# Designs tried in a protein design chat: VHH binders against Outer membrane protein assembly factor BamC (bamC). Part 11

Target 1, 338 residues: Outer membrane protein assembly factor BamC (bamC), of Kangiella koreensis (c7rcp6)
Amino acid sequence: CSWFSAKDGTEDIDDRYMKSQQDLELQVPPNVKQIEVQDRYRVPEGVIITNRNAKGKALSLDPPQLLLVGGDGVREDSEQSHPTVWVRHQDTPFMNYVSRFMMQKNIPVISSTEKQISSDWISDEDEDIFSQYIGSYNLDGQRHKVTLEIIGQNANEVAVQARNTQSQRLVDDKWVTMNTSKTVASQFLNAFLGFYDTERTKEARERILEEGTINVSLGTNSQGQIALIAERDLIAIWEHLPSVLEDLNLSVSDRDQSAGIYYFNVKEPETGFWAWLWGNDETNAKVDMEPGDYQIHLAATTYGVSMTFKDEEGNLLDSNLVTKIYPEFAASFKSRGK

## First folded at step 4 (VHH)

Design ma13 (from m8, 15 letters changed; framework vhh_7yz9_2)
Fold by ESMFold2-Fast, scan of step 4:
Structure ma13 (fold): chain B 338 residues (1-338), chain A 120 residues (1-120)
Amino acid sequence: as target 1 above (338 residues)
Amino acid sequence: QWQLVESGGGLVQAGGSLRLSCTASGFTFSSYDMGWYRQTAGNEREWVAFITSGGSTTYADSVKGRFTISRDNAKNTVYLQMNSLKPEDTAVYYCAAVWYGESYYGMDVWGQGTPVTVSS
């Protein structure tokens, strides 16, 4: 088996997203969070609660399936009656990603337009599409038709909505109509969002590789002050720095391109009971810096770009601190889009 | 009628190279993402390589570093350059177009396939 005899021991995330058997949810980045739909704790239509409850447990009011959203790029539209998210998207037609998802998952399509695609029957055997809720046993012997539709668009975002349009249950070897489920729609939308995130990550990684790798070393700026030196041109570093800061959980608060300055904030780490309860380590800064406001000053050099770190008052950071945070910045520049 | 025609398959020894071509007609090729898939006897179709309308490429882990997908929008053609071929690359290779735009009834555009046999 190729999987058991891996040559290099390197993991390739691209291949896993292309397999119908893979649980798409397990492939999304750790920074992706689930958010509640608008109709949580409402009386659900059809059999949503039944599909959400654990097997053998007494039926009770249970929250419906949560939508999976990632970072700054995806947000739930809680005002809609059907599962809907706004996805940050520009550059290419959004429906291309929807069509790729259907094709690569071998989901049969009944109809397609510029803004809507409708599936034929998808069964409970397609577990990687419907595996968002762990412990659900209620999809056995069911089949569903689903639709993904663009219901809104602005300059920076596209609203995509999922609907479960038809459902049937197998009774005495015959398919019988049953109530549609927002849980099924949410699971389908989550599967698509995981696919979309992976595709965009692949595209970003390939773009970075085409532009060349970004190597960062510890050095000095033209003033002889301690700095990180990136082996790329100023425009490239300016473009890539926001993603590096985001990867390190540092919030960009402002930027001044004419002066070559990025302003960022280090949040106070979550401590005590709430850090224990919520596991907010994923939102805490990945670099050992005191909470507060900081600056990164960029300047072109003979060997690339110097990145000089300063505090809110414009004072240089201590060389020991810059040396301490250097490895995480270097790793982030080298591994961006991975 | 929408059509994809594959060519370039054949018999080659391990370590050899082949270049597959897929020419499209009947639709606006430049607007569509294109992919290469392969199928061995008794198995489902396996994705090999994908190229977006914008030119971004992705590859299955099994072919990375050996295969290169490219497109020529002026010729309505997508290519798969296969280098360092292995016996396990033996399959029938299919190209496919992912449509977007006008209403269509439920069918991806697939070619008829071109067979590739890699001997040891």
Scores: ipSAE 0.000, ipTM 0.220, lowest interface PAE 15.1, mean pLDDT 71

Design ma14 (from m8, 18 letters changed; framework vhh_7yz9_2)
Fold by ESMFold2-Fast, scan of step 4:
Structure ma14 (fold): chain B 338 residues (1-338), chain A 120 residues (1-120)
Amino acid sequence: as target 1 above (338 residues)
Amino acid sequence: QWQLVESGGGLVQAGGSLRLSCTASGFTFSRYDMGWYRQTAGNEREWVAFITSGGSTTYADSVKGRFTISRDNAKNTVYLQMNSLKPEDTAVYYCAAVWYGESYRGFDVWGQGTPVTVSS
C-alpha cells in the first residue's frame, strides 16, 4: 500500500466519493430505487404474527397504540384505514395548532399546505414524540416520516389523520428502508392531541383573563377529590374569593395565604316573628349549608384553580353537598371577574 | 415579497443581556405566528421561542425563564429579550414567519440571521 499512501491527493478524492455515495443513499426516494431492496425483507409481519398466535402468543409483535380519545371533544374515526380523530374545534384556524406543535417539538418539516403537514426524518429520543418502545421492540436506531392531514371538517369538528409515510432502521451505520407502522402514526397523533389540549386550555385561560370573567365548574382537585374549578390564576381567585363569600352572606373568619386556605362561617338562619319583620333573605346565607365553620383550600392546577371544601376539622365535605352549593358559587364568581 | 430583517446581535459576556429585533415587510404581520431559531456551526437550526398571532408564547426548555419573546404589530416587529446569557447560547439567531394557509412557503420565510457570541 505504499504506492497509494504516498499520494497526498488520493485521500481527498476517496473522501468525496464516500460522502457523495452516503448522501445519495440518504437522499434517494425509497419508492424509486429501494423496491428492489425490499425483496430482501420478504418475510411479512402478518405471516410471523399468525404463526406466533398458533402457540398462544399475542396476535401482534407490536401492541395496538391506543388513541387518546374519550376525553372532552375528541372521538376516534374507526372507519378510516389510518389513525383518525374528530376534534371539537370552531373558533380559530386548526392548522395553527399543527404548526405550533411542529415548531415547539422541533420537528423538521419538508412540506406543508393549508390542510396537510409532512415531516422530514424524526428520531425523537429527547422530544418524547414516540415511545422509546413499541410493544417489545426498541425504537432506538429507527427514524420515521409522518404526516398530519385535515381529511374532513364541519361547523363543530375537524377530522385529523396521521400517517407514517416512510421508515428506516440503522444497519451497519447505513439507513435501510423498513415497513411503516400504524402504531408510529398513532403515537404521533397522540403527541399532537396532548399538545392541542394544553394549547387550547392556555388560550381559554388567557381569554378569560382579558375579559375579566371568572368561570367556575364542578371537577376534581389533583388528589381526585370533588372541587370547584375556577378558570383563572391562583392570585385572581385568592383576591376575589372574599368578595364572593361576602356576597353569599358567608362570614370570612380567617385566611392563610401560604397554605391557600380561607376560613368562613355559615350563620344560623333568622326565624320566627323577627325574621318576618326584617326579611331573613337579606341576612341569611345564600347557599344551602348547615350552620358552622368551614374551609376552602385553593390549589393551582394545569387548567386553573381547584377550590376544595372542608369542615372545621379539615375533613372533606360530602360530594352531594358540594354539588348542591356549586350553582350559587359559580354565579357569584361569574359576576366578580372584573 | 416577504422580508424579515434581524438586528441586535453582538458580543456579550456570560451573565449579560441582549435584545434581538426582527422587522417584517411584504405581508400582513399580525396574521402570522413568529418564531426565533438559532444555529451553531455544524449543527441544524433549533427552535428557541414562538409567539402566536394572538400573543401566546412558548419556549424551548434550554432558554425558558431566561428569554422572553414579544411582538409589536404596529411596528411589524418581533423581539427576543435574552437574559442571563451562557456561552452555550452562542449562535446565529434567525426569525421566521409561519403560516400554512398558503402552501408551505411559511417555513421558507427566514431572515439572514444576527450573530450572538457569549464570552466566558
Scores: ipSAE 0.005, ipTM 0.297, lowest interface PAE 10.7, mean pLDDT 72

Design ma15 (framework vhh_surovatamig_d1)
Fold by ESMFold2-Fast, scan of step 4:
Structure ma15 (fold): chain B 338 residues (1-338), chain A 121 residues (1-121)
Amino acid sequence: as target 1 above (338 residues)
Amino acid sequence: EVQLVESGGGLVQPGGSLRLSCAASGFTFSSYDMSWVRQAPGKGLEWVATISYSGSEKDYVDSVKGRFTISRDNAKKSLYLQMNSLRAEDTAVYYCAAVWYGESYYGMDVRGQGTLVTVSS
């Protein structure tokens, strides 16, 4: 199973980040000790805790206070006259996320610079911009122009400020200028922060899936014999191998964990009516091997785990055969993400 | 649908023990490092313990080291926290979380409703 649901699940997660300003002020990042994890991950400085499961809560925004979407590493800059937050950020240019937000939410843009983006008129009719992310508000028959600007940056944080630059209300089919509102600016900033948190969570989970994928290369075992080398620890490969064999239409017949051996069978290709009806890909082995019984011997190595292939008598398979079947095994391990 | 469901909390006296459980579903549990984090009343989130995806590496916040033991069962898609010699300072809502890594940061995805542990005389 994947961390990812349909896109609607991602939007639900975004909504769950909505919190009061007080909630964000109470979120003190934990003093998390850097973790040394079997060299498979190098943990950078700092910890971000997100997604505190506020699922199903419709937050009622109470003007005129700044209300911020949740997510550890976000703090208000109360010294500014306009809604401003400091966001923990060190990776890609921050404005890339602002640009993606505007584009993906179909927010019309008048101008964009390396540190500021300005919208054209956004109406209260656009539920994707206001009501979908913020919940409820009372901006009926209005339209607004807003900006997001980077007003400060240090090694670990970016200060982003929202401004409501122009506002109009509809009176007798005519747009009439009205006073701008910090509430509108804070709602827009909160919508962006929700998008940002969702996007960063998605990217982080994609990184975990990529780093959690099992890369398999063709190499040699400790005895110098041809083998597939999986770049994970022995326990992970042992637990994952049955799924790989199943994907390749290979029947696991036995296991000996103490010896590190999986026994499997390559079935004879289906013939006659059933082969015609179901197709070879559904029933036959996906690797080009003679029908029969085989063994995979696992052993820990300096670079991961060696998987040595043997026949039913325990004799090594021909190196040409191992090289031939390697691509299908490598693809199966990689696609499983384990 | 990704779900993390914590259980096993309750009222216990100082010096007592509790075993917390976390049931995971909707993702490949065995591919992720897992953590326990807690939130004491009126305070922020505090990291408690982390276990590697294979179970071979464990780390703890200093205040619980030697008293708490984190473990996992990948076949059952479950995470555990054995809490011994409990103290009043351990009173909190406990959450399990999957660890995720970005290019220059890491975080913990706290999704469940948590399980309340109250240590009182």
Scores: ipSAE 0.000, ipTM 0.174, lowest interface PAE 15.5, mean pLDDT 70

Design ma16 (framework vhh_surovatamig_d1)
Fold by ESMFold2-Fast, scan of step 4:
Structure ma16 (fold): chain B 338 residues (1-338), chain A 121 residues (1-121)
Amino acid sequence: as target 1 above (338 residues)
Amino acid sequence: EVQLVESGGGLVQPGGSLRLSCAASGFTFSSYDMSWVRQAPGKGLEWVATISQSGSRKDYVDSVKGRFTISRDNAKKSLYLQMNSLRAEDTAVYYCAAVWYGESYRGFDVRGQGTLVTVSS
């Protein structure tokens, strides 16, 4: 899905922009200049377009209006009171990535469990990306404690929630308690998500380089529709697909490289005496699909390449069918990638 | 003074490619997520792609996914958009923008003149 889309035609991004500036101002510590807070979220010494109406009419906001939505393999959970996202994850303990993030960014940890990790004080002395993400709130002699917690999971996704649990500001060489901020929690979550994406990409590329295999998993495309995700670049998957389809006894009928589409045909199964004598397994499709014409649409994603299946008319295939054929496609990609 | 200067646009045939560049100056480029937004003739601004501060996360509007690639070079303070398999509907003025974050929204700071991309036969 796109990062920004309006639910209805009444959305006004300029109005939302002004409202959010006021909301952020309510969170500003007493000794912080408002321009300093805004400069962390905008280009320093910069200015937004003077014709706000023109810009507002052009852009759409995607409800829910959280800055964490719109990434491939990541979706926001707007039902939660704290910043929460569902992250596509299936193969390793998710908390291992959280622990590596804390360690590599030198974020002090006071407690860690199988599903939760809590930081000690993070201050303006920190030189890691987290300090940059939370901006002037930290650089104004502030310190914060944050927590990341797994609050849910299913076969394909893990829900991770960030909380800013304690905040203090320095007044006359003494730490004084201040209100916590969902902005601090959101920026911390974003810093982790960026780290997670980088680590997963590195791991995927290292596996491909070391073993020569192409890993394919069930996931979703950018529009949240079921798709197969191949952990390789778009050109490599495009060049490899004909071999995969041939291995599955599927006939490529056409290709549209500019649109990223492969057209293929599932043939009628051979029947009768000759099929019995010679074995129809050598010519019949290895995937359980109705005879007919189909499409595979390829698109680059954060985790590799999405392969979305459609019928002859361009309509999405049933998610149960895609799930059913997934194992054979995954096996073919893996064996052909050797 | 903050400046964002877009370049690389031009006339190209359908199916062709172009690489857009954005030169940033007057601010800490590496501290901001950056985006490309575009404005087609007679239309408003449309978000196209965003790249995180380190370059580790990239997001695209569905219509350009698989065709466009956003990248950045923090040492050179430059943002890029590689556009492949261009279509007539990609015709627009392209702008680079620093991303501004609030608690529940994402805003774009568009300052440059943009660079015109025209896709026609």
Scores: ipSAE 0.000, ipTM 0.111, lowest interface PAE 17.7, mean pLDDT 71

Design ma17 (framework vhh_8h5u_2)
Fold by ESMFold2-Fast, scan of step 4:
Structure ma17 (fold): chain B 338 residues (1-338), chain A 122 residues (1-122)
Amino acid sequence: as target 1 above (338 residues)
Amino acid sequence: EVQVVESGGGLVQPGGSLRLSCAASGFTFSSYSYDMGWYRQAPGNQHERVAIITSGGSTNYPDSVKGRFTISRDNAKNTGYLQMNSLKSEDTAVYYCAAVWYGESYYGFDVWGQGTQVTVSS
């Protein structure tokens, strides 16, 4: 099942594309930003556009399709002549995801190398691929060959480029060659990026559901606020958090399961005669926080569970404080993930 | 414990209406945490998607129910709804509520309900 069901209506192609693009961005992680499409369709005053080049061939006037960029881990490479993005990727062979994409979408493959995969003809009339998987753009009566290629790589990113290598249209029951389009290439690249994000999130979820140590990192919640991210499912974090708080000598005062909130207290450090005589290392909070009442707000995320710290009144704690207490929380969670 | 509970199912005549409710507990049905969906399973068939509503409020329906069913949510009450109008005998099924993490529609569902029976019969 795909979240990206076809849009219904008698709307213009541009309207359908915009709505499909908005739906796609809405259903990806919250750090993927909305990008306006209208900027790509404006022609500045005084610009002369010709439909013929110096060689007498028609120029394509199709507006370019917007790439799915601006979110966590994907950025456009505007220096390239063909649609290209840099994707955050480490250690796992990137081409495995390209191959899985082609296979899952039943896209016919004519050639494959370690850095490039090329399709055979893809046609809406024969296989219904473009109408279902490459936006709402109507490609009826057309067929295309496309290529995905790794054109660059560094320690944290892979550059993947899409090309529309051959195109034909159906005229009087015969396939006639037509100009290739960056629009087709961008749609294909966007379809792959959607698949890639989906697959990586699925793999992250499978790791979260595995029994084992609970890894905690610094990150942000869905609202962009600083939070601790626990790489485990919400149920497990909810069940383990009281033990973590107890290990840190923090007293759970209440919990609200429907709101996803734990309330806890940081006690005053022991002072006076008995603290002086016996010490109190076993009862004092193991994190450097001011005495008082606090809240931890839990929410499921793409990479686990966000734990957002707030004071008694519900105000967000300072990012410096959250960063300061992070190591002790991370250590405690790691010891309790079994 | 994270859980959703369906209610509102029953027996109704063709052309009638029912409203299903999905009450969540153990987690917040906030605009940033969970998407919600309705699925159904008729005897002898696989589960099929009936309606999706994202954390941001976007909805999606298959052709079989579009124009007849409406999905909605009330984040303050931590409850989702499915309004079913112009019911047909083909709509007879067990209806399930599922809640999924924000932006996570493919992996599977974080929590599923036990289902509520809808029977459309004269």
Scores: ipSAE 0.000, ipTM 0.132, lowest interface PAE 17.4, mean pLDDT 70

Design ma18 (framework vhh_7b2m_4)
Fold by ESMFold2-Fast, scan of step 4:
Structure ma18 (fold): chain B 338 residues (1-338), chain A 122 residues (1-122)
Amino acid sequence: as target 1 above (338 residues)
Amino acid sequence: EVQLVESGGGLVQAGGSLRLSCAASGFTFSSYDVGWYRQAPGKQRVVVASITSGGSTKYSNSVKGRFTISRDNAKNTVYLQMNSLKPEDTAVYYCAAVWYSGESLYYGMDVWGQGTQVTVSS
């Protein structure tokens, strides 16, 4: 069995900096829209497929019968007779991802063109294939051929369609033709979409790491509380945060490396005669926050670092406030990273 | 290029110890979750131990208390300390790393090593 299959992914615990709050319950504010941290395919809740020890046996959870569509950049094309999605894609040849998917998952290929790839028989005896793609249903004694095809393209999107082209079942040691299934085609397409999302996310992270930029987005921490998510490791964020705070005219008052906390102060704006003459934009905080003392709590995550904002007493800042200050923090971090 | 290389396997007597190493190259190792798997002849590959990017560990019931997984991000290496070895621990041990962006239901490991043989004599 796989240790990495979970509803919310892996546990986000960093032994270097974060020892506290590992056992806290997840909290989700009802007034906050769930914000997708990265452009990625999102899998519907409640269906978990792990590597199975039994050949082709059905899992205890029923898989979705229709396409698993979620997140920005993927939309279903319900006008087509076969499972079809439009995927946001523009920079590299899309078919390269299809080819990588087939190769990485050891799916035998009979035919490949610029816009279409066709499999040979995928059998329930191949536990790695069936448990990962089609093993949600009892496929004991079945084998299938599938095809992925680019059926349309524009400047921003590619339409990819899956077909189950041939199916057979084993009866008394003889393969007998059976009806093809749109469920098989949908599961195969869903497996590809998950692969595509993973590859694109990996490429985006590698590009960011190679270029030295730090991208920050709105999201949630491991407790489901609103946070800024930085796409770098904890050491890099810890090292750059003082410069970010200084750039925003925020004074670092203390830091606790073992707990992963930065303490900072928002000064009262200058209101005297000289501030009127010279302007005070150079010294006033660049974020719209009330004067006072605040905290930023850092925690490592599978996709980066969460930065959770709190007031002097350790209470969470309002989600509207965090959303309001996010753009300036994001802009400052993006200029760092060399 | 992304690569994992296992080392440290060998032949030991029951009750002995071995330390396996998994060296990573070509990627930001600290961002990956890593697991140790093993496969005996004629049997399925099964998970033994795992460690997340954040340092959280998990063990199979057959090795709890005997095996310890750890990581050294500065050296891009994951270790499996194997104590009180039994003949039934005989297998090829594999290191695997996962980089994923979400809740994909269809993926196992992104990267696998070539494996290292561990043989425990009675």
Scores: ipSAE 0.000, ipTM 0.112, lowest interface PAE 20.0, mean pLDDT 70

Design ma19 (framework vhh_7b2m_4)
Fold by ESMFold2-Fast, scan of step 4:
Structure ma19 (fold): chain B 338 residues (1-338), chain A 121 residues (1-121)
Amino acid sequence: as target 1 above (338 residues)
Amino acid sequence: EVQLVESGGGLVQAGGSLRLSCAASGFTFSSYDVGWYRQAPGKQRVVVASITSGGSTKYSNSVKGRFTISRDNAKNTVYLQMNSLKPEDTAVYYCATVFYGESTYYGFDYWGQGTQVTVSS
C-alpha cells in the first residue's frame, strides 16, 4: 500500500495526510529553486518580472509605467513614441499569439489583420478582461480601445507595439472622451508578454511530449542535486522505468508510488569458471555500478521529471557515478519512446 | 495524457446503494495505484478507499464494511461499490492516481472531474 504506507489493506487511512497537503499549499514560500538542464529545447522562464500569474497590479498611480521586461528574449525599443518591445521569435506567425491573447482575455476585437489587432471598448463591466492589467483606478468608470501591431521584424525578432487609441470616462450615465494613456498601453503590452511567455513554455513542453521519444539529459533536481532529467511527464516515466531497468539487466525489487521511488538491485557479475562454462555475460548489468541495492527518486518539474539516484541507505550517489551511468540510461529511455 | 472519468453518482435514500465507476486512459492502468476521494460542501477533500496495482485495498474508518473498491484491469476501470449509504456520505466523489508531492506535479491533471452523490434521510 504505497499511497497509505501500510502493509495490509485493513490499515486505517491517515486523514492527516490530506490536511497536510492543503496546509502545505497555503504555506508554501515563494522562493523555490528552479530546475537547470543543459538542453536547447528549454524555453527561458520569466519574460516579464511579476507578470506571469495573470494578475496585474492595481495601483492608484497614474503616471506612465515603464515596460517591465525580464529574461533574455525581450528588449525595449525606446526610440518609439509608443510602448514597443523586440521579442525573440522565429518560424511561426507571431500574430497567432496576439489573436489567442485577445480571445483568452475575452477582449472584444473590431479589426484584425496579419500585422495589427484593434480592440473595441474594454471596460470594468467584464471583470475577466482588463482590470487586472490596467489597474482599478484607470478602469473604474472608464473604457479604452487598444491596438497591438507588428512594426518590424528580422530573422530572429519581432517588434510589437501597443497603443491606447481611444479613452472615455462615465459622467452622469454618458461616456465622455478623455486623454489616452501610455500607462494603459504599457500595462496591455506587459499583459500580452506574460501570456506569450506562458504560451511558448506550454508549447515547448507539449512538443517534447508529442515527439514520442523520451529524451534524458544530465542536470539537477529542485534541491540542486545531480539528477537525470527526462522530458516527459511523471506517469510516462513511472510506466517506462521498469522496462528501462530490465533492459539494463537491473532487478526491480520494489516500488513506492506515493513517494515516487523505484528500488532496484545490481547483481554480482557472473565471473570465473562457471560464467565461462554457462555463459552468463548476457545477464550482467549494463551499467558500471557496484553490486547492491539502489533507489531512483522521481519528482515532477515544469519541464520534465528528475530522477535522483540514491544508495540503499538513501544517500545521494556520487556525481561521477551518476555521470558515468547516464549514457546507458539515456539510450534505454530513448528506445522506449514512441 | 492521463485522463480519469467518474460516473455512477446520483440521488439515493438512506440505506440505498450506488456503484461508482472510473474509466482511465492514457497510461498503463494495471501498473498504478488508484484511490477514491470525496469532498462534502464546506469540507476538505478526504480519502475514502484505495487499491494498489497488486490489488491490496485500504478503507477509511467511516466506510469500512459498507464500501468496496475493486479494479478491472482489462477494462481500465476502478469501481466503488457503496452500500448502506448514510446522509453523511453526501459528497462529490473523485478518483485519482496520486504521487506524494502532487502539488509539485500540478496535481489536478491526475484527478477526475468528480461525480455527485446525494443521500437523503
Scores: ipSAE 0.011, ipTM 0.446, lowest interface PAE 9.3, mean pLDDT 73

Design ma20 (from m8 with S30D S31Y T52N; framework vhh_7b2m_4)
Fold by ESMFold2-Fast, scan of step 4:
Structure ma20 (fold): chain B 338 residues (1-338), chain A 120 residues (1-120)
Amino acid sequence: as target 1 above (338 residues)
Amino acid sequence: EVQLVESGGGLVQAGGSLRLSCAASGFTFDYYDVGWYRQAPGKQRVVVASINSGGSTKYSNSVKGRFTISRDNAKNTVYLQMNSLKPEDTAVYYCAAVWYGESYYGMDVWGQGTQVTVSS
């Protein structure tokens, strides 16, 4: 739903959106990505950071619980006295994400090391972090200093701890020291975790869409029927399938975007004078299928996208035939990963 | 399991009202933009109304002033209140949730649809 507007106020969905919907050939079929979203939003049991330790102020403007943003990979360390989480992380320096967070949110830094970063006073009411993640703490005339530290690491995880090191409130135009709180530390840690999840999700999607190859295996669809399973998202498979069919000398005759169906034709082999002059291999189907009309039905699965083959009448193709044509489809999809 | 389930459709006389519900499960509903779409026989699926994560709403010109979209994040549910129904409102109504964010290829979740029939 690429034409769908977010947070733009109350407005007519005018002719432009309606035309965009009608013209957008890459509309995602019904039921697409339902299974994929489950994997992204499964929360590890035991990960809880609460915003309930308020210093005598109402929590009406509390930010959302950011530990619920994104899939598996974050767990709380309840053994620590300060808010601490273990984050699934490999192969890149974790502190780069902390530094990126501080920079993007214009959070002033007073000191930084390989495993620790300490803020100066955070008090800018107009910054996204305070309107979105820290809520009323800054709007109530308060300012805070916070520290993020890597306190542990193993092969698959990094432990990051937040501390609220100093706090002040504005009284008669003068900053007066107030007690620090685990609530401020937890909110700051949650703001970072939300940023981290967003950045890692963008990086993962960019790798899948631009750097990866499209791997295809033989498997089954959600109904247990034989299918080719492409390990990419449905939009990518929908976008690349016409080129794959063309590579195999199969012509697309129609498509039904809402149902997720591609209709294609296997042509009769070339014969006669022109086959003699140019050879018939260049136009013949590269898969061993009887000439005729066929369908490919796409559906999202936990492992990617299922491609179920059917004849012109909508009957399933024989499993032996699907197994026979699989290698050529798999090879063509691999070349489409870019 | 990630799921959207529509309910509340039915048969109603022209000028009547219906309230559709779309219940979400298996994902963090609060961060999604949600829209109502409809598809009449032999026609393409078109957008009817949308509501973003912050509660801002948009309506197609054909339903503005007659339909109201709202959300209840505590119940993971979106509603479509349809008033002054016309025969041309007859369609299967779908809800869809989109995590748009910074990516065109965001998470799209679609329901299975609920039939609305308005007799003349």
Scores: ipSAE 0.000, ipTM 0.097, lowest interface PAE 20.8, mean pLDDT 70

